# VHH binders against FYVE, RhoGEF and PH domain-containing protein 5 (Fgd5), part 9

Target 1, 194 residues: FYVE, RhoGEF and PH domain-containing protein 5 (Fgd5), of Mus musculus (Mouse) (q80uz0r647to840)
Amino acid sequence: RALVIAQELLSSEKAYVQMLQHLSLDFHGAVLRALENVEQEGREPLAQEELRQGLRELPAICDLHQGILESLEQRLGDCGEGQPQVADIFLAREQEFEHHAAHILQFDRYLGLLAESCLLSPRLATTVREFEQSSQGGGQSMKHRMLRVVQRLFQYQVLLTDYLNNLCPDSAEYDNTQSALTLISKVTDRANES
Key: E = the ipSAE of ESMFold2; O = the ipSAE of OpenDDE; V2 = 0.75 times the mean of E and O plus 0.25 times the DockQ between their complexes.

## First folded at step 7 (VHH; framework vhh_7uia_1)

Design x1 (from u2 with D103E T105S; at its last look DockQ between E and O 0.58; V2 from the best seeds 0.68)
Fold by ESMFold2, look of step 7:
Structure x1 (fold): chain B 194 residues (1-194), chain A 123 residues (1-123)
Amino acid sequence: as target 1 above (194 residues)
Amino acid sequence: QLQLVETGGGLVKPGGSLRLSCVVSGFTFSRYWMAWVRQAPGKELEWVSSISSGGSYTYYEDSVKGRFTISTDNAKNTLYLQMSSLKPEDTAVYYCARESIYERSLDEYFDHWGQGTQVTVSS
């Protein structure tokens, strides 16, 4: 049923926002501090600046998804039963998904720069390992955790397709869900073109 | 009934090469991200590589980058891992896995797993 899938969208968005908050508010700052120490030691400042620039997209992505989560909670928390209406939440934020497009296009470069920086800086490598071993990680690769930022839009494609398949084709929500899928696919396809 | 079946493991000498295959059935393969994950004896699960739905983006853990190549053949519903310059540290059970849409821990980031194939790198 469509409502069950909408609830899955909400629950997975909660988990995604928690991951983004941990990554954006905690890890991002620790990495930037470690990079300042590398620059003080006279190491490769241009590569480190490019990494810092890439990490600046994370707060914007976090803000976007906090808004999505808030709206999903309102729509599904207030309407415990009945027909769900969630597709417009994505449609209302079309321009904000540009932060995802930018991040997808540059993501492999930023992961490569992080890896190279860890080879050159034992402090940074230690910071990444400590974050991976913290209460959330359990040995989880930092690269894979950051990769989940990119994967969310592809996950939306799966969830919204399943949602669409459980809606009445004559409903407004069906049409809106098709539009939301088109919006999300434009973002993921733009990354593929580059 | 979702199935992921790995093949291609075995014993190889350091510096050798090996190609792992994972044949997938029971879902539309091209719509999901796929991954290789390994577990050495007594160690935690370690993400090795991922490939995006449709195959356009590939990602690797630091220790295998430049030595391993992930790929797909969507017409055959098959995921591959080409491994070269193998080291004793690469000894592990290698799992084919589908990336989950739920995020928590490494073993919860994958919602379907193969049974694994043993790779042993020894002199």
Scores: ipSAE 0.578, ipTM 0.806, lowest interface PAE 1.4, mean pLDDT 81
Fold by OpenDDE, look of step 7:
Structure x1 (fold): chain B 194 residues (1-194), chain A 123 residues (1-123)
Amino acid sequence: as target 1 above (194 residues)
Amino acid sequence: QLQLVETGGGLVKPGGSLRLSCVVSGFTFSRYWMAWVRQAPGKELEWVSSISSGGSYTYYEDSVKGRFTISTDNAKNTLYLQMSSLKPEDTAVYYCARESIYERSLDEYFDHWGQGTQVTVSS
């Protein structure tokens, strides 16, 4: 049953990475291009810089999860019907999860700045609107999609807990999974404390 | 059997207030992020607000920020949406939805929905 949960982790990671790639490549890229034009117009350069700084976490987060996905695919492909090893995938990337912490902490700030910037720049507003229109479905606004980046950590908490509950308590994977849960919790807790 | 039941909708004047409730059954409420979404006549489904499992994190769409408050009572398995300073553009069917954990596609952000409750803001 642990394997089944690991497979759910992989399946959901695939879907998440697709969404994240769209955010990182299409949205982030388009917004940066639009902001370059706004800067040339001399409009609110400080606010734009803060926005850029807030959004720069997206590519890094995308890289993180692409790596996680690749590792999950490899590990689950290799284990067949045996006990998978997936917990260390998270543990090996502890430092990279700092980008998530930053994203959570800056979420309201940079999205607020984005909204304000859209009021000042019709080009930027159009860019954001076009992005939202290109991937419409389920009431998913750009802001809600950005929120999914935050939510993914909480999904990991649930998935890994379910995974843990189906492991042998005496196994190395059990201990590593507990460590991974602790890691994820530290990231979310740190964001809440700030 | 999983069920979400919305209540609290109605007719209200601009500037008025309403409190929506969503009673949940059939699953562990505290494990999931919950959301309110709405659909106005002739418009697409719109995300309104989300709350984290445990209620520590809340998020809102820009149009309702400062006016709406999402909250939960885990003991009652109930999701709330306090709406204040209501505007005609808030007129819609409001749905409570469970955010998916095991999503397998880009369209599976929400995996369960209520029947919805009508909110009408009119002078």
Scores: ipSAE 0.853, ipTM 0.920, lowest interface PAE 0.6, mean pLDDT 91
ESMFold2 (binder alone), look of step 7: mean pLDDT 83; pTM 0.844

Design x2 (from u2 with Y32H D103M; at its last look DockQ between E and O 0.89; V2 from the best seeds 0.00; counts 0 for: pae E 2.01 > 2, grease 25.3 > 24.2)
Fold by ESMFold2, look of step 7:
Structure x2 (fold): chain B 194 residues (1-194), chain A 123 residues (1-123)
Amino acid sequence: as target 1 above (194 residues)
Amino acid sequence: QLQLVETGGGLVKPGGSLRLSCVVSGFTFSRHWMAWVRQAPGKELEWVSSISSGGSYTYYEDSVKGRFTISTDNAKNTLYLQMSSLKPEDTAVYYCARESIYMRTLDEYFDHWGQGTQVTVSS
């Protein structure tokens, strides 16, 4: 049962990384290029510079999850029918989860800045509309797509709790999974402080 | 068996209010984010609002923020959307949806849907 849940963690991580790559490599890059053109054509508003700065969390979050995915693929490819060992993958990256904390606290503000900037820049508005209408955009708003960045940590809490409940309580993996849940909860709890 | 049933739609004048309800069975809100999604005639589905598992965090599409409020009542196993200051542009079929925990494709944002309830805002 634990292995099934670990495989579901891997499968969902693959989809999450694909979404992050679209946001952080394609959309983020296109937005930054559109903002550069606005700067060359006139004075840059403060809001556009703050949007640029806030979007930098996305590449960092993408890098974190690419590492998690690679480790999950290796660990679960090497784990035949025995008990899986995945909790240390999260524990090794505790500091990197601070990018999620920053995103949770600020993402609604940065999306508001994006919407405001689209009103001031037809080029940026076109970029956002084209991204939302792409096959990866599937008719979902940019705000909802970026909300999935926030949702993943809550999904980890559910998945790792299910995983924990299917581990032998006297195993090292059980203890490590409890620690991973504590790590994830600390990050999500920072959203409650606002 | 998992079920989502919306009620509360109807015809209202601009500036009016409605409360949509979605009674769920087969799961609890402690494990799943819930959403409202709408579709105007001839238009694509549009995400309206989401509420986190446990109910602590709410998010809104910009055009409805400040006018709509998403909430849950765990005792009644019911999701709500309180709509106020309604505009003709809010006319749509409104769906209750459960957000997927297991994202196996980019298109699996929602794994279960209600049947929808019609909201019409006109003079």
Scores: ipSAE 0.488, ipTM 0.747, lowest interface PAE 2.0, mean pLDDT 81
Fold by OpenDDE, look of step 7:
Structure x2 (fold): chain B 194 residues (1-194), chain A 123 residues (1-123)
Amino acid sequence: as target 1 above (194 residues)
Amino acid sequence: QLQLVETGGGLVKPGGSLRLSCVVSGFTFSRHWMAWVRQAPGKELEWVSSISSGGSYTYYEDSVKGRFTISTDNAKNTLYLQMSSLKPEDTAVYYCARESIYMRTLDEYFDHWGQGTQVTVSS
């Protein structure tokens, strides 16, 4: 049963990483290019810089989850029918989850800035619209897609809890999974404190 | 079996208010993000608002921010959307939806939907 849940974790991670790649490469990249043009026009330089800083977390988050995915694939590929080891994948990357904390904390701010910037720059507005119309995102708005990055941590909480409930309490994996859940909870709680 | 049932829709004048309800059965909000989405005539499905499991996090599309409020009553297994300062462009069928936990494809944002309730804003 634990293995089945781990496989669900892997399957969902694959889809999530694909979405992140789209956000990091196509959205983030396109927006940065558009913002360069806005800066050349001398429009709202401080707001643009703050927006850039907010969006900077996307590539980092993408890198984090690409690593998680690779590790999950390796671990689940090697364990066969045995007990998988997946909890330490999260524990080893504790510091990298700070990018998620930052994303959650400044979510409304930088997306607000993006909206304002779109009002000032038709090019940027077109860039965002084209991204939203892309077939890669299932027709969801950019803001909702960005929200999926926040939601992924909560998905981890559910998945890892289910995983935990199917582990032997005396196992090292059980303890590590509890630690991983604590790690994820700290990231989400930090967002509430600010 | 899972079921979502929306109520509260109707005809309202611009500037008016409505409160939508979504009664959920077959699951609890403790594990799931919930969302409101809407579809206007001739337009695509549009995300309106989401709320985290437990209700600590709420998010809104820009067009409804400051006017709409999403909330849950866990004891009643009910999702709400309080709508104020309604505009003609808010006219749509409103659906409550459960956000997916297991994302298996790029477009798997929601895994269950209600039947929808009609909201019409007109003079």
Scores: ipSAE 0.873, ipTM 0.932, lowest interface PAE 0.6, mean pLDDT 92
ESMFold2 (binder alone), look of step 7: mean pLDDT 81; pTM 0.831

Design x3 (from u2 with Y32H T105S L106Y; at its last look DockQ between E and O 0.78; V2 from the best seeds 0.00; counts 0 for: pae E 2.2 > 2)
Fold by OpenDDE, look of step 7:
Order: sequence, then C-alpha cells, then structure tokens
Structure x3 (fold): chain B 194 residues (1-194), chain A 123 residues (1-123)
Amino acid sequence: as target 1 above (194 residues)
Amino acid sequence: QLQLVETGGGLVKPGGSLRLSCVVSGFTFSRHWMAWVRQAPGKELEWVSSISSGGSYTYYEDSVKGRFTISTDNAKNTLYLQMSSLKPEDTAVYYCARESIYDRSYDEYFDHWGQGTQVTVSS
C-alpha cells in the first residue's frame, strides 16, 4: 500500500516537473527577454527589477523538483516490491524549499507587476499570451499555472500523509515521513506569517 | 460517488451581484483545493478563482480580482463564489471544480467538475 502511494507520488512529480520545465524554460526565459526590451525603452526599471527578482525563483524551484524526481525514480526503481525510502528525499532538500516560501510570499506582488508591465509593453503582453496559448499546459492561464507551484506543497502534505498512514509506526521511514511533513508545513506556515 | 452541484446562476444587470453555490458530496474540502472556472460563448475555459484546503489561501484571475470572493463552508460541504460589480464580459457558464492531487499528465489540473450554472450579465 505504501509503495502504491509512493508510485503515485512519482507519477504526479513527473507531471509537475514537466509543467515546471515549461514555466522555467519557456515562460521565464521569454519574459526576461521581453523585459530586456522594455528596459531599453526606459519604462519603469525599478518595477521590472522587482518582477525579475520575483520570477527568479522559478528556475530554482524547477531544479529542486528535478532533483526530487530523479531521486524518486532511483529509489522506487531499486526497491522492487520492498519498502521504499522516499521521505529523506525531501529532508535532504530542506534549504531549497525556501524558494517555495519566497514564491508563495511574493506571488501576488510579482504577478501584479507582470500584469502592470503587460499594460505598458505590448511585446511583453504578447509574450505572456503566446505562452498561455501554447500547446503545452492545457490552455490554463499563466497565473493558474504559477499557482500550481504553490499547490504542489499541499499535494505533498496529502500524499505524504497517505504514505505515512500505510507505514509501520516503528519504522525509520515513518519517523522520517513525519519530519518531511513538518518540513513542508513549516514552508507553508512561514509564507502565511509574512 | 463524487458529485458537484452548482446553483445560483441567473440574469443580472451590469453592476449587480450574484452568489454561486457548489454543494459537494463524496469528499471533503479538507484535502482538496477547489476552484471556479467559467466558459463564455465561443471562448475557451477560463480559470476564475481557487481556494486552498481549509480556506486560508485564495487566488483570483486579474479580471475578477476585487469583485469576486471565493469561500467554503466545510460544515455544509459547500463552495461559494460571491460576485459583485458584474460586467457583461462575466457572462458565462460557471463550473465548480476540484483541483487534482494525483496529477497524471501535464494538463490535468482539475479532476472533477459540476454541471455548471449559467450567469448572464445584460442590460
């Protein structure tokens, strides 16, 4: 049962990483290029810098989850039908989850700045629109896709809780999973407190 | 079985207000983010708003921000969308949707939907 849930974790991580890659490589990259052009036009450089700083978390978050995915694939590939070890994958990356905290905290601010910048720059507006209309992403808005980054932490809470409920309470994995849940909760709580 | 049932739609004049409700059965909000989405005639499906499990986080698309409010009543298993200052461009079928937890593919953001309720804003 625990293995089945771990496999669901892996499956959902694959889909999530695909989305993140699209956000990090295509959206983030395209927006930065567009912003360079806006800066050349002398339009609101301070706001653009704040926007760039807000969006820089995307590549970092993408790297984090690529690492998580690779580790999940390795761990689940190696365990066969035995007890998987997946909780430590999250624990080992505690510091990297600070990027999620930043993303959640700055979400409304930098997306607001992006919206304002789109009003001022038709080129940027076109860039965002083209991304939203791309074949990838199921036609969801950029803002909703960005929200999925926030939602992934809550998905981890659900997945890891289900995982925990199917582990032996006396196992090391049980304790580590509790620790991982605490870690994820701290990230979301920190964002709320700020 | 899971079921989502929307109510509260209707005809309203510009500047008016409506409150949509979505009664959920088969699951609880404690585990799931919930969302409102809408589809206008001849347009694609559009995300409107999402609310976190427990209701602590709310998010809105830019066009409805400041006018719409998403909320939940866990005791009633009901999702709400309070709409104010309605505009003709808000005319659409509004759907209650559950955000997916077990994503299987890139585009599976929602895993369950209601039948929708028609909102028409016209003078």
Scores: ipSAE 0.860, ipTM 0.926, lowest interface PAE 0.6, mean pLDDT 91
Fold by ESMFold2, look of step 7:
Structure x3 (fold): chain B 194 residues (1-194), chain A 123 residues (1-123)
Amino acid sequence: as target 1 above (194 residues)
Amino acid sequence: QLQLVETGGGLVKPGGSLRLSCVVSGFTFSRHWMAWVRQAPGKELEWVSSISSGGSYTYYEDSVKGRFTISTDNAKNTLYLQMSSLKPEDTAVYYCARESIYDRSYDEYFDHWGQGTQVTVSS
């Protein structure tokens, strides 16, 4: 049962990385390119500079999850037999999970800055509309779509709790999974302190 | 087994209020993010609001922010949407939905839906 849940971690992480790549390469890049047009015109409001700085967190989040995915593929992709060992993948990345917490705390602010910037830049507004129209499963709110970025930490808590409940309590993997849950809870507690 | 049942819809005059309820069964309510999604006649589905697992964070589509409040009562396994200052543009079928945990595609957001409840805002 533990192996099934570990495979779900892998499968859902793969889908999540694909979503992050879509956001990081298509939306984030397009927004930054459109903001460069405003900068070249010499009319860069302070809000647009702050938006640019905040958007730089998305590549770091993508890098974190690419690393997690690669490690999960290595641990689970060879034979699929035996007891899985995946908890240390999360333990190794405590400081990188800070990018998630920072993004959660700034999420509503960055969307507000984007809306303001769209009023000042017709090219940016067009870029956002084109991304929304070209997205698979069209009609989803951009705000809700980006909320998925922050939801992943909470999804890990559910998945790792289910995983823990299917491990032998005397195993090293059980102990490591408890530590990983504590680590993730510390990160989500920082997000909850606001 | 797993069921989401919406109630509380109806006809309301502009400026009025309604409270939607969604009673949940068949899963641990407090472990999942929950959402309200609406569909106006002839239009695509539109996300309205989400609430985090445990209820600590709430998020709203811009057009309803400040007018709608999402909340939960874990003891009753019930999700709520308090709607105020209702406008004709809010006319839609409102669905309760569960946010996906086991998302196997980056564009699959919800894994379970209620049947919907009609909200009509008209003079």
Scores: ipSAE 0.430, ipTM 0.713, lowest interface PAE 2.2, mean pLDDT 79
ESMFold2 (binder alone), look of step 7: mean pLDDT 81; pTM 0.829

## First folded at step 8 (VHH; framework vhh_7uia_1)

Design y1 (from x1 with I101F; at its last look DockQ between E and O 0.64; V2 from the best seeds 0.68)
Fold by ESMFold2, look of step 8:
Order: C-alpha cells, then structure tokens, then sequence
Structure y1 (fold): chain B 194 residues (1-194), chain A 123 residues (1-123)
C-alpha cells in the first residue's frame, strides 16, 4: 500500500542523509583544507581550482536531502486515514536537483583531478587514502561512493513507481507523483552524457 | 531464499577473455543495482563495476574501463561480467554483489554476496 512505501521512502532518506553527511562534511572538508594549504605556497593551478568548485556540489546535495528528510518527517509523523501526500516535497525542490545533474556529469572528471592533485601533495594523498581505508568502508572506492550519491535518484524511481502503482489514478497525489518521476528522470538522463 | 551464484572463472593468459555469470534468486533482480567486486590475494575488496536497477547505465573502476563490460539478462535473473584484455593484475576472486537499497550503517554498501569465482591471469 502507498503509506508503507512512503514510510520506506522516509527511512531510506534518513540513511541516505547520514551517508551524505559523512562524505560532504568529513571528506570534502578535509580535502578543501588540504587544497588551501597547497595554495598558501603560491598560486593554485587551474585544475585545483576546478576541483575545489566541483567538490562543493556534495554539500549542496546534502542540504537538498536534509530538506527532503525534514519535510518527509513532518508529513509522515501524523497517523490517520487517507492517502499520504509526499510528491510535492520533490516538486518544490526541482531547481536544487540540478546539483545532482552537475554531479552526474562531472564526478568522474573531478576524481581524475583529485588523483592528479595527490601527485603534487603528499598530505592530500594521505587524506584521501585514510578516508578510503576508513573502518566505515564497505564501499571504499571513492568512485563507487560518488556513484552511491547518484544511485539514490534511481532508488527514488523504484520507490515512487511502487507508490504510484498504489495510488488511485484519479487522485491529485497520483498526478503529482507522475510529475515527481518526470523530474527525477530528467536528472538521471544526464548519465547518458558519459 | 536469496542466492547469488557466480560461475565462469578460471586460468587465462594475459590478453585473454572470460565471461563471469551470476545467477540470482530470491528477490526482484531488476529493482536493485548489481555489482562485481574483487579481492586479489592479500588485498582489500575492490569495487569493479555496477549496473543500474533498470540495466541502462553502467559504471566501471578506472583500471577496467574499456576492458570489462557489465550486463544483465532480467528474464533469466543473471548478471554478467565480460572480461577482455586481461592482465595479471586482474587476478582475484570475483564476487557478485547486490548494492544495498539504503545503508543501514555507513559500512553496508553491499547487502548480499555470492561465494566468489577465482580468476587467474598468468603466463
């Protein structure tokens, strides 16, 4: 039923936000600080500036999903009869999903720039290796971790499709869920830009 | 009962090819991202490749990109890894894995694993 699927969306969003917080607050903060130390020795190469800009997409994605989680908690905290209403939570944030589009298009490039920068900075290389060897690391490859950021959108497609299949086709929530699926699909279609 | 069973490993010379298969049962195969993960002797687990839940998008670790191809046959619940231009560095046990739908903890990116199949690349 629709409510059970909406509850799964909430619980999985909480787990996703925790993963994003680990990546965006711990890893990217450490890398950005290491890049600043390189800059203090002289003008930063253009490639390192591009890397710095690209790494800012993960904090923006984290902010997006913190907002989604808060809205889901508010909507699904009430018990009662009737259909849940969650699709507009995604529709209200359409422009913020452009951070996901940017990530999809660029994360492989930015990981390449990171690898090049590690050749120039032993401290940066140590920071990256220590993060990848973290005791938290079942999916320890940085490329795979960046891919996990993208996978949430595909999980949304699965969850929202299941949700849609359990809504009355004439309901407003059905129409809104179709619109949310269209929004998510436009973002995931950027994977064809590889 | 959920099962992932890998086959197709073996001994091959450098430059050779192998196709790994993973037959899956006990869950809706097309709802999950699937992956190949390998472990060389004395080394950590290394993600190799993933395929999206719809089968339309594939991703590869840089050292195998262009040489390995991940694919699925959803009608047969089978995941494949076509390996070509094999190098001695590709020697490892290869695992079929299901990517977690969500992380119950920060260390659970893969929630189900096969028992693995050995690939050995040697002159």
Amino acid sequence: as target 1 above (194 residues)
Amino acid sequence: QLQLVETGGGLVKPGGSLRLSCVVSGFTFSRYWMAWVRQAPGKELEWVSSISSGGSYTYYEDSVKGRFTISTDNAKNTLYLQMSSLKPEDTAVYYCARESFYERSLDEYFDHWGQGTQVTVSS
Scores: ipSAE 0.609, ipTM 0.825, lowest interface PAE 1.4, mean pLDDT 82
Fold by OpenDDE, look of step 8:
Structure y1 (fold): chain B 194 residues (1-194), chain A 123 residues (1-123)
Amino acid sequence: as target 1 above (194 residues)
Amino acid sequence: QLQLVETGGGLVKPGGSLRLSCVVSGFTFSRYWMAWVRQAPGKELEWVSSISSGGSYTYYEDSVKGRFTISTDNAKNTLYLQMSSLKPEDTAVYYCARESFYERSLDEYFDHWGQGTQVTVSS
């Protein structure tokens, strides 16, 4: 049963990383290029810097989850039908989850700045619109897409809780999973500060 | 069997208010992010608002921020959307949807939908 839940974790992580890669590699790059043009026009330099800083978290978050995915694939591939070890994957990356904390905290701010910048720059507006209309986006608004980054941590809470409920309480994995849940909760709690 | 049933739609004047409800059954309501989405005639499906598992965190599309409020009653397995200061451009079929764990297309971002409720804002 724990293995089944771990498999769901892996499966959903794969899908999530694909979406995240699109945000990090395509959208992030395109927006930065557009912002460079805005800067050259001398418009709202401070606001643009703040926006760039907010968006900078995307590549870092992408790297984090790519690592998580690789580790999940390795661990679940090696365990066969035995007890998987997945909790330490999260614990080992505690520092990297600070990027999520930043994303959560700055969510409304930098997306607001993005929206405002789009009003000032037709090029940026077009860039964002084209991305929203891309095949990977399915017509979703950028704000909703960015929200998925926040939502993933809450999904971890659900999945790891289910995972925990199917572990032996006397196992090391049980304790580690509790620690992982605590870690994730600390990050998601940052939403209260926004 | 999963079921989502929207109610509360109707005709309202600009500036008016409506409260939509979505009763959920067939799954643990508090485990999932829930969302309202809408589709206006001839337009694409549009995300309106999301609420976190348990209802602690809410997020809104910019066009509805400050006017709409999403909330839940876990005891009643019900999702709400309080709409105020309604505008003609808010006219659409409103759906409640459960957020999926998977990221692919918009129709896959939500894995279960209600039948929708019509909201018409007109003078």
Scores: ipSAE 0.768, ipTM 0.881, lowest interface PAE 0.7, mean pLDDT 90
ESMFold2 (binder alone), look of step 8: mean pLDDT 83; pTM 0.845

Design y2 (at its last look DockQ between E and O 0.63; V2 from the best seeds 0.67)
Fold by ESMFold2, look of step 8:
Structure y2 (fold): chain B 194 residues (1-194), chain A 122 residues (1-122)
Amino acid sequence: as target 1 above (194 residues)
Amino acid sequence: QLQLVETGGGLVKPGGSLRLSCVVSGFTFSRYWMAWVRQAPGKELEWVSSISSGGSYTYYEDSVKGRFTISTDNAKNTLYLQMSSLKPEDTAVYYCARESIYERLDEYFDHWGQGTQVTVSS
């Protein structure tokens, strides 16, 4: 049962990386190109620089998850039908999860800054609307699409808890999974600690 | 086995208020993000609001921000949407949904209620 849940972790991670690549390569790039146009047209406001800074978190989050995906593919591809060992993949990347902490803390602010920047720049507003219209989907909010980036660590809590509940309590993987859950929870709890 | 049941819809005049409820069963409610999604006649589904597992984070579509409040009662396994300052544009079927723990561009919710009708007219 643990192996099934580890396979679910892998398959969901693959889908998450695909979503991040779409956002990072298409949306982030288009917004940054539009912001460079605004800089050329006049003085760069503080709000535009803050938005630019927040957008840099998305590529870092994408890089983190590409590494997690690669490790999961190696572990579960080589494992075959044996015992899964995946918890250390998360433990090895503790510092990199701080990009998620920054994103969780600032999510509403960055989307508010994007909306404000769109009011000041018709070209940026057109870029955002073109991205919304180019996506495959049934009219889901851009805000909700972006919210999925925030949700992944909470999804890990669900998946790793279910994984833990299907491991032998005296196994090394059990202990490592408890440690991974603690790591992830520290990141998701950062906003509540302030 | 999983079930989401919405109640509290009805007819209300513009400027009025209404509270929707969604009772869930078959899963540990507090572990998942929950959402309200609506569909106006002839329109596509529209995300309205989400609440994080544990209830610490709430998010709203811009058109309802400041007018709608999402909340939970974990002891009753119930999700709420308090709606105020209602407008005719809020007329829709409102669905309770669980946010998927899997990611795809077109697959945001993995379980849905049957919906409750909200009609705002004079």
Scores: ipSAE 0.522, ipTM 0.778, lowest interface PAE 1.8, mean pLDDT 82
Fold by OpenDDE, look of step 8:
Structure y2 (fold): chain B 194 residues (1-194), chain A 122 residues (1-122)
Amino acid sequence: as target 1 above (194 residues)
Amino acid sequence: QLQLVETGGGLVKPGGSLRLSCVVSGFTFSRYWMAWVRQAPGKELEWVSSISSGGSYTYYEDSVKGRFTISTDNAKNTLYLQMSSLKPEDTAVYYCARESIYERLDEYFDHWGQGTQVTVSS
């Protein structure tokens, strides 16, 4: 049963990473290019810098989850039908989750800046609109897509809790999973500060 | 067996208020992020608001921020959307939706209600 849940974790991570890659590579890149053009026009340079800094977390978050995905694939590929070991994948990346903390904390701010910038720059507005209409996004707003990055941590809480409930309480994996849950909770709690 | 049932829609004047309710059944309500989405005639589905599992965190589309409030009552398995300062552009069918957790995350919502009509008109 724990293995089944771990497999669900892997499956959902694959889908999530695909979405992140689209955000990190396509959207992030397109927005930065558009912002460069806006800067050349001499408009709101400080606000734009703050926006760029906020969006900079996307590539870092993408890298984090790509690493998680690779590790999950390796661990679940090696364990066969035995007890998987996945909790340490999260624990080993504690520092990298600071990017998520930053994303959560600055969520409304930088997305607000993005919205404002779109009002000032038709080019940027078009860029964002085109991305929102892209096939990989299902037509959802950029803000909601960015929210999925926040939501993924909460999904980890659900998945890892289910995972925990199916582990032997005397196992090392049980303790590690509890630690992982604590780690994730510390990050999600940052939403209270936003 | 999973079901979402929206209520509370209706006709209201601009500047008015409505409170939508969504009663859910067939799943553990507190485990999921829940959302309100809306679709106006001839327009695409639009995300309006989401609330975290347990109701601690809320997020809003910019056009409704400050006017709408999403909340939950876990004991009643009910999602709410308090709408104030309603505008004609808020006219739409409003749906209660469960945020997806597992496969195909590009499908942001995995279950929907029938929707409730909200009409804002003078």
Scores: ipSAE 0.846, ipTM 0.916, lowest interface PAE 0.6, mean pLDDT 91
ESMFold2 (binder alone), look of step 8: mean pLDDT 84; pTM 0.858

